# Designs tried in a protein design chat: VH-VL binders against q9umr5. Part 221

Target 1, 268 residues: q9umr5
Amino acid sequence: SYKPVIVVHGLFDSSYSFRHLLEYINETHPGTVVTVLDLFDGRESLRPLWEQVQGFREAVVPIMAKAPQGVHLICYSQGGLVCRALLSVMDDHNVDSFISLSSPQMGQYGDTDYLKWLFPTSMRSNLYRICYSPWGQEFSICNYWHDPHHDDLYLNASSFLALINGERDHPNATVWRKNFLRVGHLVLIGGPDDGVITPWQSSFFGFYDANETVLEMEEQLVYLRDSFGLKTLLARGAIVRCPMAGISHTAWHSNRTLYETCIEPWLS
Below, E stands for the ipSAE of ESMFold2; O stands for the ipSAE of OpenDDE; V2 stands for 0.75 times the mean of E and O plus 0.25 times the DockQ between their complexes.

## First folded at step 8 (VH-VL)

Design pg38 (framework fv_nofazinlimab; at its last look DockQ between E and O 0.89; V2 from the best seeds 0.00; counts 0 for: pae E 2.1 > 2)
Fold by ESMFold2-Fast, scan of step 8:
Order: structure tokens, then C-alpha cells, then sequence
Structure pg38 (fold): chain C 268 residues (1-268), chain A 122 residues (1-122), chain B 112 residues (1-112)
């Protein structure tokens, strides 16, 4: 039978957003046990990411324990960062496919639709002021805010992303890398018409330099140093890149063509 | 300059709720942390929680989780702290405070409201 | 939670003499960015607290230079070089390194 699938939602989101995804999985892989985690829904998605990782960890442990052949993760938007950390902190995860669905894996630097709606003028250049403080780091958005004009502040103050990316040292870095490398496949999905994830190449571990020119994954220090295993995974043939144009941020989990092209092949 | 003006004193019965307002004037409102701190008569300061209005949600001290709600209305530059299931030990002066930005980055408690006395008595 | 312990809790001082208040934390207050998020506040009778010192040793605008903060890690001191009558009040330290942010018990400074 098919391996169970665990779905982790994104910012200001809930399990309801995945109704179409569940329909597609049921059509192509009937009998698959799909669990969409109902933790940190809506405004609770702004809780610190390490708090979310702890809560999701408690929820996934019994699911993984009941599936000795392995499980798949589908992690949407901010949820992809939660899943990155889960794979690193769990000494015993049995994840086969980790499907990262338009997640800001190298961080976010741009006015999201959410922040733009809440703030009348662009604030991307000033968000670093509050985000890189203990006050700001108690909010998930600030945990992966990556201002390319203040890399020193990001590296030193990020309590989450800089640590899981190995951009700043942590006592557990070696074990986190070992754990992450147990994943069978890292499936990266994203595209230029997302409209929220900025730069969209962050979904593929690309990111802005100080001039806001995007450098791809292979040019990143985290890749070159193999800080958490990207270079090793790529050499092993375990990284899948699936970019697709024409898909807005809220449509990744409800587009049939995307599902068939980028997700379906990795659900065994 | 920035000023924080709080609502007036309240006398409440045990089991009721109270909602204190904190109106900001001058400067920007949305991108600063607005903290709520209380002080029982003759006692020290205790942190209840804070909100960054642009994110639309607040962080609460575990001691008050389930009883305290902090909200903000950007259109009126007003923050609110609501405390429910009031007990006699909730009798205190409640302060709002806002941070500021300087050459060292974000610094909390740059500006304080005048305080609101909440008395819980039967 | 990080526990902040002040000593002394009561500090009678003679006008014009120095005063010193200690603040100790149960954990290091050095944040990952290398900054130490320790603050000192003054509360005069009947008034709202006022921030005197931010990040251990930085004096706020308008705070007299007779006030100074020092320390590192878990051990911090607020000094008043020459106490004046207007300095009467309660002084609080606070840590902002780890949520929930916590205050010391307060030190009541009185003129003897």
C-alpha cells in the first residue's frame, strides 16, 4: 500500500486549504492515509517556528511509528521551514519524500500579500529593525526574514533560519545534518508567478545578494560548505527541482497540472 | 514626540472582565512592539504580553494565557488589553509601553502610558 | 523563565553619596547577536516607570550622567555617583533576551 502522507500548512492557513490536494491524492493513489495537521492554524501560524516544530514533532511521531516503511511530507509555504527543522531535530524520522511546496527555504525579503494588506506603504526595507530583536523573533515571519542589506543582523539575530541552514553555528549542527540526510527525496516546487515568496527562487535555495541579484543554490555558501547536506543530497541524486510558471501562492495545493507533474511521481 | 494615553480607572467585580485602551499619538504605530505591564499596589512589575500591530497578533506570558487578550486598531492608533475572569489579585495599575528605534536598533519601553488603575473588589 | 534577582531590596543613602544596585540573572543574557538585553528603569513615587539604561550601559537621552550601568553575562550593576533628592524611587532591572521578559523585584532607594 502507499506510504502515509503528512501535510503541514503555511502562514495564516489551515487544513481546509488542502481539500483539492486530498482529492488529487485519492484519485491517483487511492487508499493513501493523508493527515493534514491542524496545529498552529490561522493567527497561531505566527507563533515562533521552534514552538511550531515542537508541536508538529509531537503530532508526527505516532504517525511515523505506525508506518515502518516510511512516510511522505507535503509542506506548504512557511510549513516547508517547519518540515526542514523536523527532519533535522528528529533522530528517528523515516521520511521518504519531503515535498516543499513554494517555501522560502533561504528566507523572505519582500512585501508579502499579508504584510502589504496590513501596512499601506512598503516596509520590506525597514522590517529588519523589529525582526532582528528578541521581540520580533517571537513571530514566525521574523524567524525567516532575510534582509540581504543587513546580512550581519540576519546571521546573528535569526533564531531559526540561520541555524537550520547552518549559516550560524549551533552545538547540534552535526546531528541535525546527519538526521536531515536520511530523507529519501527533497522535492522543491515554486515559480515566478507566486507573488508572495520573494525572491521566488528562495523555494529552490536561491537568494538575493547585497545588490538584490539572485544567486542560485550552487552559489550559496550553505551549499558550498554543505552545511546541512544540500551538496551531498544533490550528488546522491536526491534533489528534485520542479519550477512551474502561472501559479499564484494560494494555488499550489489546488492546481491539477502541478500535482501531476511535481507531486504525484513522489508519492509511493 | 510620542505620547501614550490610557483609559480611566475601573472598579470591577470578581469574575468580570476589563478592557483598557492605550492611544498613541505622534510617530508611527504599526511596526513597534506595544507591551502591557502591571503593578499591584506596593509590588513589582509583571509583563503580561505585547503586540506588534502589523502582524495582527500578540504574545502572552504563560501566567495569563486564556485570560488576557491584546489587540490593536491601526486606524485609531489604539492598543487594547482585556483581562477576563478577574480575581482580587488582579488589582493593579496596568501600563502600556512602546519601543522606539535609534542607532542601536529596536529598544523597548521608550515611551510609557500614565497607567490605568483596575480595582477588583466585591 | 529567567529569574532576575536584585540586591539590596532597600537602599537608604545619604544625599550626595554614591549608590549601587546589583542585578543577577539565572541565565546568561547574551543574545545570539552578541548584545545583552538588560535594561534599568526608575519609578518615582506616583509616576510611570522611566527607562534609564538600555543594553547594559547605554544611557537614555535626558538621563543625568551620574547614572551608569555595567556588567556582563549574569551580573549587572546600576550606579548613581552622587545621589540627589529627585532620585528617590524604585529601580528595576529587566531582561529582554528570552521570552517571557522578566523584571527584578525592585530596589527602593531612600534618603536617610
Amino acid sequence: as target 1 above (268 residues)
Amino acid sequence: QVQLVQSGAEVKKPGSSVKVSCKASGGTFSSYAISWVRQAPGQGLEYLGYIIPIFGTANYNEKFKGRVTITADKSTSTAYMELSSLRSEDTAVYYCARGGYDSFGYEPFDYWGQGTMVTVSS
Amino acid sequence: DVVMTQSPLSLPVTLGQPASISCRSSQSLVYSDGNTYLYWFQQRPGQSPRRLIYKVSNRDSGVPDRFSGSGSGTDFTLKISRVEAEDVGVYYCMQGTQWPFTFGQGTKLEIK
Scores: ipSAE 0.769, ipTM 0.892, lowest interface PAE 1.1, mean pLDDT 90
Fold by ESMFold2, look of step 10:
Structure pg38 (fold): chain C 268 residues (1-268), chain A 122 residues (1-122), chain B 112 residues (1-112)
Amino acid sequence: as target 1 above (268 residues)
Amino acid sequence: QVQLVQSGAEVKKPGSSVKVSCKASGGTFSSYAISWVRQAPGQGLEYLGYIIPIFGTANYNEKFKGRVTITADKSTSTAYMELSSLRSEDTAVYYCARGGYDSFGYEPFDYWGQGTMVTVSS
Amino acid sequence: DVVMTQSPLSLPVTLGQPASISCRSSQSLVYSDGNTYLYWFQQRPGQSPRRLIYKVSNRDSGVPDRFSGSGSGTDFTLKISRVEAEDVGVYYCMQGTQWPFTFGQGTKLEIK
């Protein structure tokens, strides 16, 4: 029998978006209990990420309790940040595979056709002004907005990403790192044709330097200092990187080749 | 010059609802927080909530959650506040206000609307 | 909610004399970024409020330099060095550090 799978959706998303993923799991892993959490749907996905983390925590506790052998998480887009925070704040989680499906793990600095309504071309260079304020931090997008040209503001004003990355001191940093390191595998999925996650390498813990040159995970200070356990996980062989070209942001959970290559092997 | 022009005074019966508009002109609309604040006669200021129109949702003071709805229409540069299940204690002047940016970032309440008197009486 | 307490609630003052208004918060207003989100507003009779001071001590454009703000942590002061007739009105402090953002009760400044 297979470990239960918990699915956490992304920004402006809902549980219905994952029906194809559910079909794929049912075909390859019959009998697997799959729960797509129906919380913070649509516009509610803009609520502060810590509020979302608390709500999702309350939903996953009974599922994990019924499966002492472990569970898997599949977390899409913004949902991957929610899940990473869950793994940090839960000292009793039993997650084996954390599957991060095109998630902005090192943040977002996006100027994209897909989100033109949300992030017009001229706005990414100015969005830091509202995001790095108490008013902006009440919205999930600002909780992981990462302007490489205003890194000092990011480090000081971020109420979420800078904390879960261990980029700013806080009383729980040591405990959060310990909890996160309980995960069996971290499966990182994303690709160059995503069109929303900016830079797309954020899904692999890569991000821009001040010149907008992408530095890979192993070049990031959070990796080098092992702030929340990335270096430790890589040394254990627990990080799996599964890049795939040709997939747009809304298609990650409805592409069978992606499922078979990057997700299926980790649903033990 | 940035201007915030609110809809006119309203007299309402208890149990009904009111929707106040706030039309912005003279600048960008979508990337600023538009706040709603009320002032009962002879009393101080009370924060209802705010919207950042590019995000399309509002952040509400829990005291008013469930009774207040704040929206924005980017195409007309207009924010709205709707208060339902009106009571006599909701009699107040309702203000909208917009933030601004200085050299160090975002600052609230840079511009204020003229206020909208809402009177709730039987 | 962060409670903002102003004193005095009523402040009669002689023209040309200084005035001082106190504002105290129930918890520190220092945000994670090191900024203190404390604001002062003036509401003249029959008018909408107007922002005077942002982030404790920064005077807004067009605000006379006789207005100054000071303080830190939980204890803040608005001073008017020489009160003029147009200064009559109600003064509010507001905190913007923790949602919901909250106002003090107001201080009514009147000319004796």
Scores: ipSAE 0.623, ipTM 0.852, lowest interface PAE 2.1, mean pLDDT 90
Fold by OpenDDE, look of step 10:
Structure pg38 (fold): chain C 268 residues (1-268), chain A 122 residues (1-122), chain B 112 residues (1-112)
Amino acid sequence: as target 1 above (268 residues)
Amino acid sequence: QVQLVQSGAEVKKPGSSVKVSCKASGGTFSSYAISWVRQAPGQGLEYLGYIIPIFGTANYNEKFKGRVTITADKSTSTAYMELSSLRSEDTAVYYCARGGYDSFGYEPFDYWGQGTMVTVSS
Amino acid sequence: DVVMTQSPLSLPVTLGQPASISCRSSQSLVYSDGNTYLYWFQQRPGQSPRRLIYKVSNRDSGVPDRFSGSGSGTDFTLKISRVEAEDVGVYYCMQGTQWPFTFGQGTKLEIK
């Protein structure tokens, strides 16, 4: 039998967005128990990510308990960060494949047409002011806002991303790394035509330097220091990178070709 | 110069709802936070919640969760506070306030509205 | 929730004399960025509150230099070097470090 699949949605999203994915899984892996978690839907997805992590943890624990052979996680967009944090705080998770579906794993510094209403170009450069404050950190978006021009503020004020990345010292860093390393495979999915994740390489733990030059995962300090286990995972062949062009952000979970190429192989 | 102008006084019956507006002028609106604070007669200040208009949603004090709804219209630079299921204890002056930016970052409450008196009585 | 405790609650002062208001928090107000988000507000009779001090010791524009804020961690103080008639009102401290943000009870400053 196939391992259960747990799906976590993204910002302003709900379980409805995954109807096609569910169909694809049922067709290709009949009998698979797929649970799309309807927690923190819509506007509630703006709640602090740690709050979301706790909520999702409560939901996945019983599922994992009933699946001693392990489960697969498919986590979309913001959900990918939630899942990574979840795997970091859970010392007893049994996740075989963690599929990060177009997630801003290294943060967001968006300036795209899709997010112009949320992050206008003229405002992007100033968002650090509110996001790196106690007021801003009460919103999920700010929890993974990564301003490359204000790295000091990011490191000190980010209450989520900087912590799960091990970029800021904290007493749980070693344990979280250990926990995260329990994952069988980390499948990173994203692409240049996403139009939301900025830079799109963030889905592969790439990100801007201070000059907004995109550096790859292997050039990141979190990798070089192995702060949460990326270097270790790569060394043991546990990281799968699946880039795909021609897919917009809202289509990652509904594209059949993407599913067959990047998702399906890891559901067996 | 930034100015916050609130709607006029309200008299409401228990169980009804009230919606107070706060119009901002003289500055930017979307990336700032609008806070709502109330003050019962002769009492102190109580934080209800705040909205960052660009995000489109508010953060609420759990004490009021389920009864308070804070919204913002970016096109009119107006924030709203709606309180439902009104009770006598909700009688208070309701204030909106904006935060600003300085060299150190975001700082709340640099500008205040004039307040809106909401009276809940049978 | 963080409890903010002010003392005294009533502060009668002679004109020209100094005044001091204490604000204590139930836990440290130091945020992860190293800043302390402690604020002082003044509310004159019949008026909206007005921010005097932000982040413990920074005076807002237009606030007389006779007002000063100090403190760290859990203990904070607002001082008025020479009380004037226009200083009559209620003063509030507020913490903005941990949600929900909370106010002190207020200190009513009156002239003797």
Scores: ipSAE 0.910, ipTM 0.961, lowest interface PAE 0.6, mean pLDDT 95
ESMFold2 (binder alone), look of step 10: mean pLDDT 90; pTM 0.924

Design pg39 (framework fv_nofazinlimab)
Fold by ESMFold2-Fast, scan of step 8:
Structure pg39 (fold): chain C 268 residues (1-268), chain A 122 residues (1-122), chain B 112 residues (1-112)
Amino acid sequence: as target 1 above (268 residues)
Amino acid sequence: QVQLVQSGAEVKKPGSSVKVSCKASGGTFSSYAISWVRQAPGQGLEYLGYIIPIFGTANYNEKFKGRVTITADKSTSTAYMELSSLRSEDTAVYYCARGGYDSHGYEPFDYWGQGTMVTVSS
Amino acid sequence: DVVMTQSPLSLPVTLGQPASISCRSSQSLVYSDGNTYLYWFQQRPGQSPRRLIYKVSNRDSGVPDRFSGSGSGTDFTLKISRVEAEDVGVYYCMQGTQWPFTFGQGTKLEIK
């Protein structure tokens, strides 16, 4: 029958957000065991990402152990970064499809209408002052804040994203790369009308240069150096890119057309 | 010109809670982190936690076992520290302090409040 | 937790003479960005603490140049070249490299 599906939510989110996704999966793949992890809900989603990775790791181990045929991950927004790290730190994961649902894989640099009450107009340019410090790195959003005007600070101070992307060296980098490469498929989903993930191409491993011009995945140093396996996965035919216009950030997990086009084909 | 003004002294019974305020004036409130530190009579400084107002939540020292809550109200430029299940050993002066920035980033404790004496009778 | 140890705990000094306070950490305070998040604070009797030094050796605005900070890794020193009457108080070091952030136990500087 169908492989179990594990769902990891995003920033300020909870398992409740995925009720439509669960209904879609039940309709197209009846009998699928879907576990939506309700760890680090709401404001707890601001805890450091390495702490979240440890908690989610403890939750997924028994699920993977009971599914010798493998499992699928659907990881939304910030949750996609948690899943990136899970795949790297687990030397025995059996993940077939890793579905990254509008996640800032190269980082976030933007204040949007959705978050403007949290990010006043001038804060985007000044958030680096807090984020690239030990104080800021105790909050998840700072773990993947990637200011293209202070890339040297990001590279040196990021305790999470710069390390899992291989942008700064780490003693475990070789093992993390080997583990990540065990994934069957990396399914990247995102789009220009998201309105939160900035730049939206971050969901596809693209990102701003110092002039805020987006460079796509194949122009990134992490891809060119194959730091954690993107170039190897692409050569293997294991990377799926599924951009879709017209979908806002909070709608990725509740849009039927998106589900049928980008998610359903990868839930064997 | 930056000033942090704290609420007045409090006398509390064991088992009750106390909420201390810290109002900021001069400069930008929401762009800074606000820390809370306490000092028991004749003793050293102990870090309770801090809030980054724009994130809407705080980070706490685990030693307080879920008894401390730090909040911020951007509209009044005021941070609050609430400590529940008070014990006699919680008797201390409680300080708020702001972090600042230089060209190299965030630097904590550039300005301090005057302190609030909280006395817990036993 | 990173333990911060100051010595001496009590420092009687004669006006005009130099004073030196040691601060040692149980772990290196060098952060991944190469910065050392070591701070020195002064607390005069009946007053709030005030920051004197940030990142080991940088004097805060308004701090007299008779105060200097130095050190690296786990060993740090605050020096006062010529103690003045207004320097009386308790001095604290603090590490901000690893959460939870911790203070030394304090050094009371007093005139003999």
Scores: ipSAE 0.749, ipTM 0.881, lowest interface PAE 1.2, mean pLDDT 90

Design pg4 (framework fv_nofazinlimab; at its last look DockQ between E and O 0.87; V2 from the best seeds 0.86)
Fold by ESMFold2, fold request of step 11:
Structure pg4 (fold): chain C 268 residues (1-268), chain A 122 residues (1-122), chain B 112 residues (1-112)
Amino acid sequence: as target 1 above (268 residues)
Amino acid sequence: QVQLVQSGAEVKKPGSSVKVSCKASGGTFSDYAISWVRQAPGQGLEYLGYIIPIFGTANYNEKFKGRVTITADKSTSTAYMELSSLRSEDTAVYYCARGGYDSYGYEPFDYWGQGTMVTVSS
Amino acid sequence: DVVMTQSPLSLPVTLGQPASISCRSSQSLVYSDGNTYLYWFQQRPGQSPRRLIYKVSNRDSGVPDRFSGSGSGTDFTLKISRVEAEDVGVYYCMQGTQWPFTFGQGTKLEIK
């Protein structure tokens, strides 16, 4: 009856974190088949994002094949970047709703309190030096690290984010855009009290300029040039923005009000 | 200035494990790649893997991934390499090395430890 | 894996004469940032390796100016303009463009 839901977790995360979300879906959409992908858990979530994309691709293929009418993706934190890349690389995906739960879609630039377990000392102004090297790009956090004060290094050294955003030319850019645009809806969820995603507006494709002033999605070059289809999706009425204050990074998938407001309407 | 001091030579039986330490002094530790490289007698260099201690996890050469564990303790500026299921072919000098930063960014293998001889024999 | 092939494997040289070591990679070492992550190391007898050259041609601090690196793409060269007694040892190239990063097999430089 309801389209199957596939859940993709984030950095230092596992499938158990989504038990409350599964309960909410069962209550409002009984009989929905929900699969929480149990790949790249814990420390394995620091593996290169392209490696994670390949692994998750292999896991979603049979699920999508069994559901020819479509599936939904709920993708949390770093998992939202994995899912966006999946939509680009899969020429036969059948995703209707892509629900992005507080994902750093335009990158990360922060040593916030909830990232302290990764960065026990403040390092954000210096991390570009190793992240924008082949040694750093072997770790997922560096794959989407976006230092607004070294944008030239980001554009040229990023092996993941600059490519899926269409910020650097590559031979697959046109095909990836075409594949991404086959999604039915893009649901962007996040908020100012997240405490980890920096700036929090990255979850809505906003990001810092060189002065650390946040530019919103419509002010970003990737939107203005329609590099991977954001302008086309917005014109189509396919982008839903659902900000919510008062939710910390670890609580997005365990808050009933957030679920009812931002997720439930999109699980047809 | 920067110094990497490794633990002493080890003699091990086949099938056992060895854990080599690498303590950094005279400089910083957490935001560099700390690499492990080995050299069998009369042979060349072989990259085992590396850790960036601030991330708390290592990147392994697939050749060794199932047998090598690389860790770091940021509070003591010490990296560790553990090799399990030892066999005679693992007899080698094991080196740790730390990268550095220059005007071009990050560069590998700026400083080397003195090496740790691991001999595997019954 | 990117294969790094050095030649010659053994290089006997008369003191004061030039020496040249070739290193070839199985694929281009130019990274997306435009840098070429090709390195040269020296290992003197009984010592740990020492970095000589980073990113093709940049000499490390304290490395004599008789050492120079050159090359592009897949072909690289380390040159010693006049060999000194202290230059005896094994020289390795290494690529840092694609993980796993790999070393050449080494070139043993000896004084005739």
Scores: ipSAE 0.814, ipTM 0.918, lowest interface PAE 1.0, mean pLDDT 91
Fold by ESMFold2-Fast, scan of step 8:
Structure pg4 (fold): chain C 268 residues (1-268), chain A 122 residues (1-122), chain B 112 residues (1-112)
Amino acid sequence: as target 1 above (268 residues)
Amino acid sequence: QVQLVQSGAEVKKPGSSVKVSCKASGGTFSDYAISWVRQAPGQGLEYLGYIIPIFGTANYNEKFKGRVTITADKSTSTAYMELSSLRSEDTAVYYCARGGYDSYGYEPFDYWGQGTMVTVSS
Amino acid sequence: DVVMTQSPLSLPVTLGQPASISCRSSQSLVYSDGNTYLYWFQQRPGQSPRRLIYKVSNRDSGVPDRFSGSGSGTDFTLKISRVEAEDVGVYYCMQGTQWPFTFGQGTKLEIK
């Protein structure tokens, strides 16, 4: 028997986006119970991430309780950040594989196709002004907006990402780290042709410095300080990195080769 | 110079809905928070919610959630506030306001509309 | 919700004399960035409110220097050094640190 799989969607998304992923899982792991959480769909995905974490937490508790052998998480795009926080705030989670599917783990700095579609003005240079305020922090995208030219504002004003990454101190940091380290495997997936996640290396805990040069995970202070356990997980052999070229942002959950290479092996 | 111009006074029956507009002229529209605040006759100010037009959705005060809808149309530089299931206690002047920027960050309520009186009576 | 309490609610003042309005919050208004999101507004009779002070003590462009804001944490003050006839109206404090953002009850300044 296979462990249940819980799927968490991304920005402006819904459970319908995962129909191909469910087909792939059913083909390779028949009998797997897959729950795609139908919360914070569409524009509700812009609700503050801590509000989403609470809602998803309430939904995953009964699923985890029914599966004493453990569960797997597949978390897409913004959903990967929700899952990061879930693993930190739940002192009783039994997650084996956390599969982060093209998620901006170190943040986002760039005009996204989703935001450009709604309002065709550039957001890059000016978004820091509204995002790093109490008004902006009531919207999920501002919770992980990480302007490398205003890193001081990000560190001080981010109510979500800077805290879960241990980039700014928090009273719960030690407990969050202990809880996160309970995960069996952290599977990171992403690629250069995503077109939305900017920089794409954010999916692998890489990010821009002040000159917009990408520094990889091992050069980040959060890794070097082991702020929430990345260095410990890597030493344990628990981090899997699976980059793949040729996949656009909306295709990560519907590409068979990606599924077989990066996801299927971790769905015991 | 930025100016916010609101739609005219409305008289509505209990149980109906009202939709107030707020048209911005001068300056940029999409990257500011546009707030809606009301004031009952002789009373203080109460925050209903706000929209940041570039995100395409609004944040609402829980007291009004389910009854208030705030939208924005970038092509006309107009924000809207719709309040449904009207009660007599919803009789108030409704204001739109948008923020501005100092050298370091965002500051709310830099510019205010003239207000729209909504009267709910049988 | 953060509760904002103003005192006094009614403030009769003689022309040319100073006036002081207190605003107290039920919890600290210091945001994680070290800023305090406390604002003061003036509403003259029949007019829309206008912002006088942002972030405790910063005076808006065009606001006379006889208006000043001060305070920290949970206790804030708006002072008018010499009241003029055009200052008649209602003054509101507002916190923008925690959603939902909330206003004080208002202080009506009248010439006696």
Scores: ipSAE 0.779, ipTM 0.899, lowest interface PAE 1.1, mean pLDDT 91
Fold by OpenDDE, fold request of step 11:
Structure pg4 (fold): chain C 268 residues (1-268), chain A 122 residues (1-122), chain B 112 residues (1-112)
Amino acid sequence: as target 1 above (268 residues)
Amino acid sequence: QVQLVQSGAEVKKPGSSVKVSCKASGGTFSDYAISWVRQAPGQGLEYLGYIIPIFGTANYNEKFKGRVTITADKSTSTAYMELSSLRSEDTAVYYCARGGYDSYGYEPFDYWGQGTMVTVSS
Amino acid sequence: DVVMTQSPLSLPVTLGQPASISCRSSQSLVYSDGNTYLYWFQQRPGQSPRRLIYKVSNRDSGVPDRFSGSGSGTDFTLKISRVEAEDVGVYYCMQGTQWPFTFGQGTKLEIK
């Protein structure tokens, strides 16, 4: 039988957005038990990410317990960060494939049309002021806001991303790295036409330098220092990068070609 | 100059709801946190919650167990605080306050409204 | 929740004399960025509160230099070097390091 699949949604999403993905999985892997977690839906997805991690942990623990052979995670957008943190704090997870579906794994520094209803593009350069404060860090968006022009503030004030990345020293860094390394495969999916994840390379652990030049994963300090195990995973062949053009952010979970090429191979 | 103007005094029955408004003028609205604090007669200050309008949702003190709803209308630069299932203990002056930015970053409670007295009585 | 404890709760002071208010937190107020988000507020009779001090020791604009804030970790102090009649009111400390943000009980300053 196929391993169970757990799906974690993104910002402002609900389980309904994954109806096509469920169809694809059912068709290609009949009998697969797929659980789309209905937690922190809609505006509740703005709750602090650590709170979300705890909630999702409570939901996945019993699923994992019933699946001794392991489970697969498909985590979309913001959900990819939640899942990475989840795998970092769980010392007994049994995740085979962690599929990061268009997730801002190295953070977000953009306010595209998708987010314009929250804040205008003109505010991107100023969002660091509120986000890198105790008041801002109570919102998920600020938990992975990564301003390349204020890296010092990011490193010191980010209560989530900087920690799970091991960019700021903390007493759990070694343990979290160990836990995360329990994953069988890390499948990174994203693309240049996403239109939301900014830069889109963030889905592959690339990000801006101080001049807003995008550097690749292998140039990032988190990789070079192996702060959370990224270098180790790559070395053992556990990282899969699957870029695809022509896919908008809201279509990653509803594109058949993308599913067959980037997701399906890792659901066995 | 930034000014916060709150709605007028309210008298409510137990079990009803009250909605207080806070209109900001003289500056930007979306990128500042609007905080709500209340003060019962002769008592101290209590933090209810706050909203950052650009995010469209508020952060609440769990002590109020979901009775408080804080919203913001960016088009009118107005924040709202609604308290439901009113009790006599909810009798208090309710304040809105806006933060500011300086060389040190974001700082809360830079500007205050005049307060709104809410009386809950049978 | 972080408990903020002020002392004294009542502070009668003679005009021209100094005053000191203590505020203690149940845990450290040092945030991850190294800042300490401790605030002092003044509320004169019949008025809205007013922020006097932010981040332990920074005076707001218009606040007389006779007001000063100090402290670190869990112990903080607001001092008034020479109390004036206009200083009558209730003073509150507040922590903004850990949600929910909490106030002290307040200290009522009165003139003897």
Scores: ipSAE 0.926, ipTM 0.969, lowest interface PAE 0.5, mean pLDDT 95
ESMFold2, look of step 10: ipSAE 0.812; ipTM 0.912
ESMFold2 (binder alone), look of step 10: mean pLDDT 90; pTM 0.923
OpenDDE, look of step 10: ipSAE 0.908; ipTM 0.961
ESMFold2, fold request of step 11: ipSAE 0.811, 0.813; ipTM 0.918, 0.915
ESMFold2 (binder alone), fold request of step 11: mean pLDDT 90, 90, 90; pTM 0.921, 0.920, 0.921
OpenDDE, fold request of step 11: ipSAE 0.924, 0.925; ipTM 0.968, 0.968
ESMFold2, look of step 13: ipSAE 0.812; ipTM 0.920
ESMFold2 (binder alone), look of step 13: mean pLDDT 90; pTM 0.920
OpenDDE, look of step 13: ipSAE 0.907; ipTM 0.960

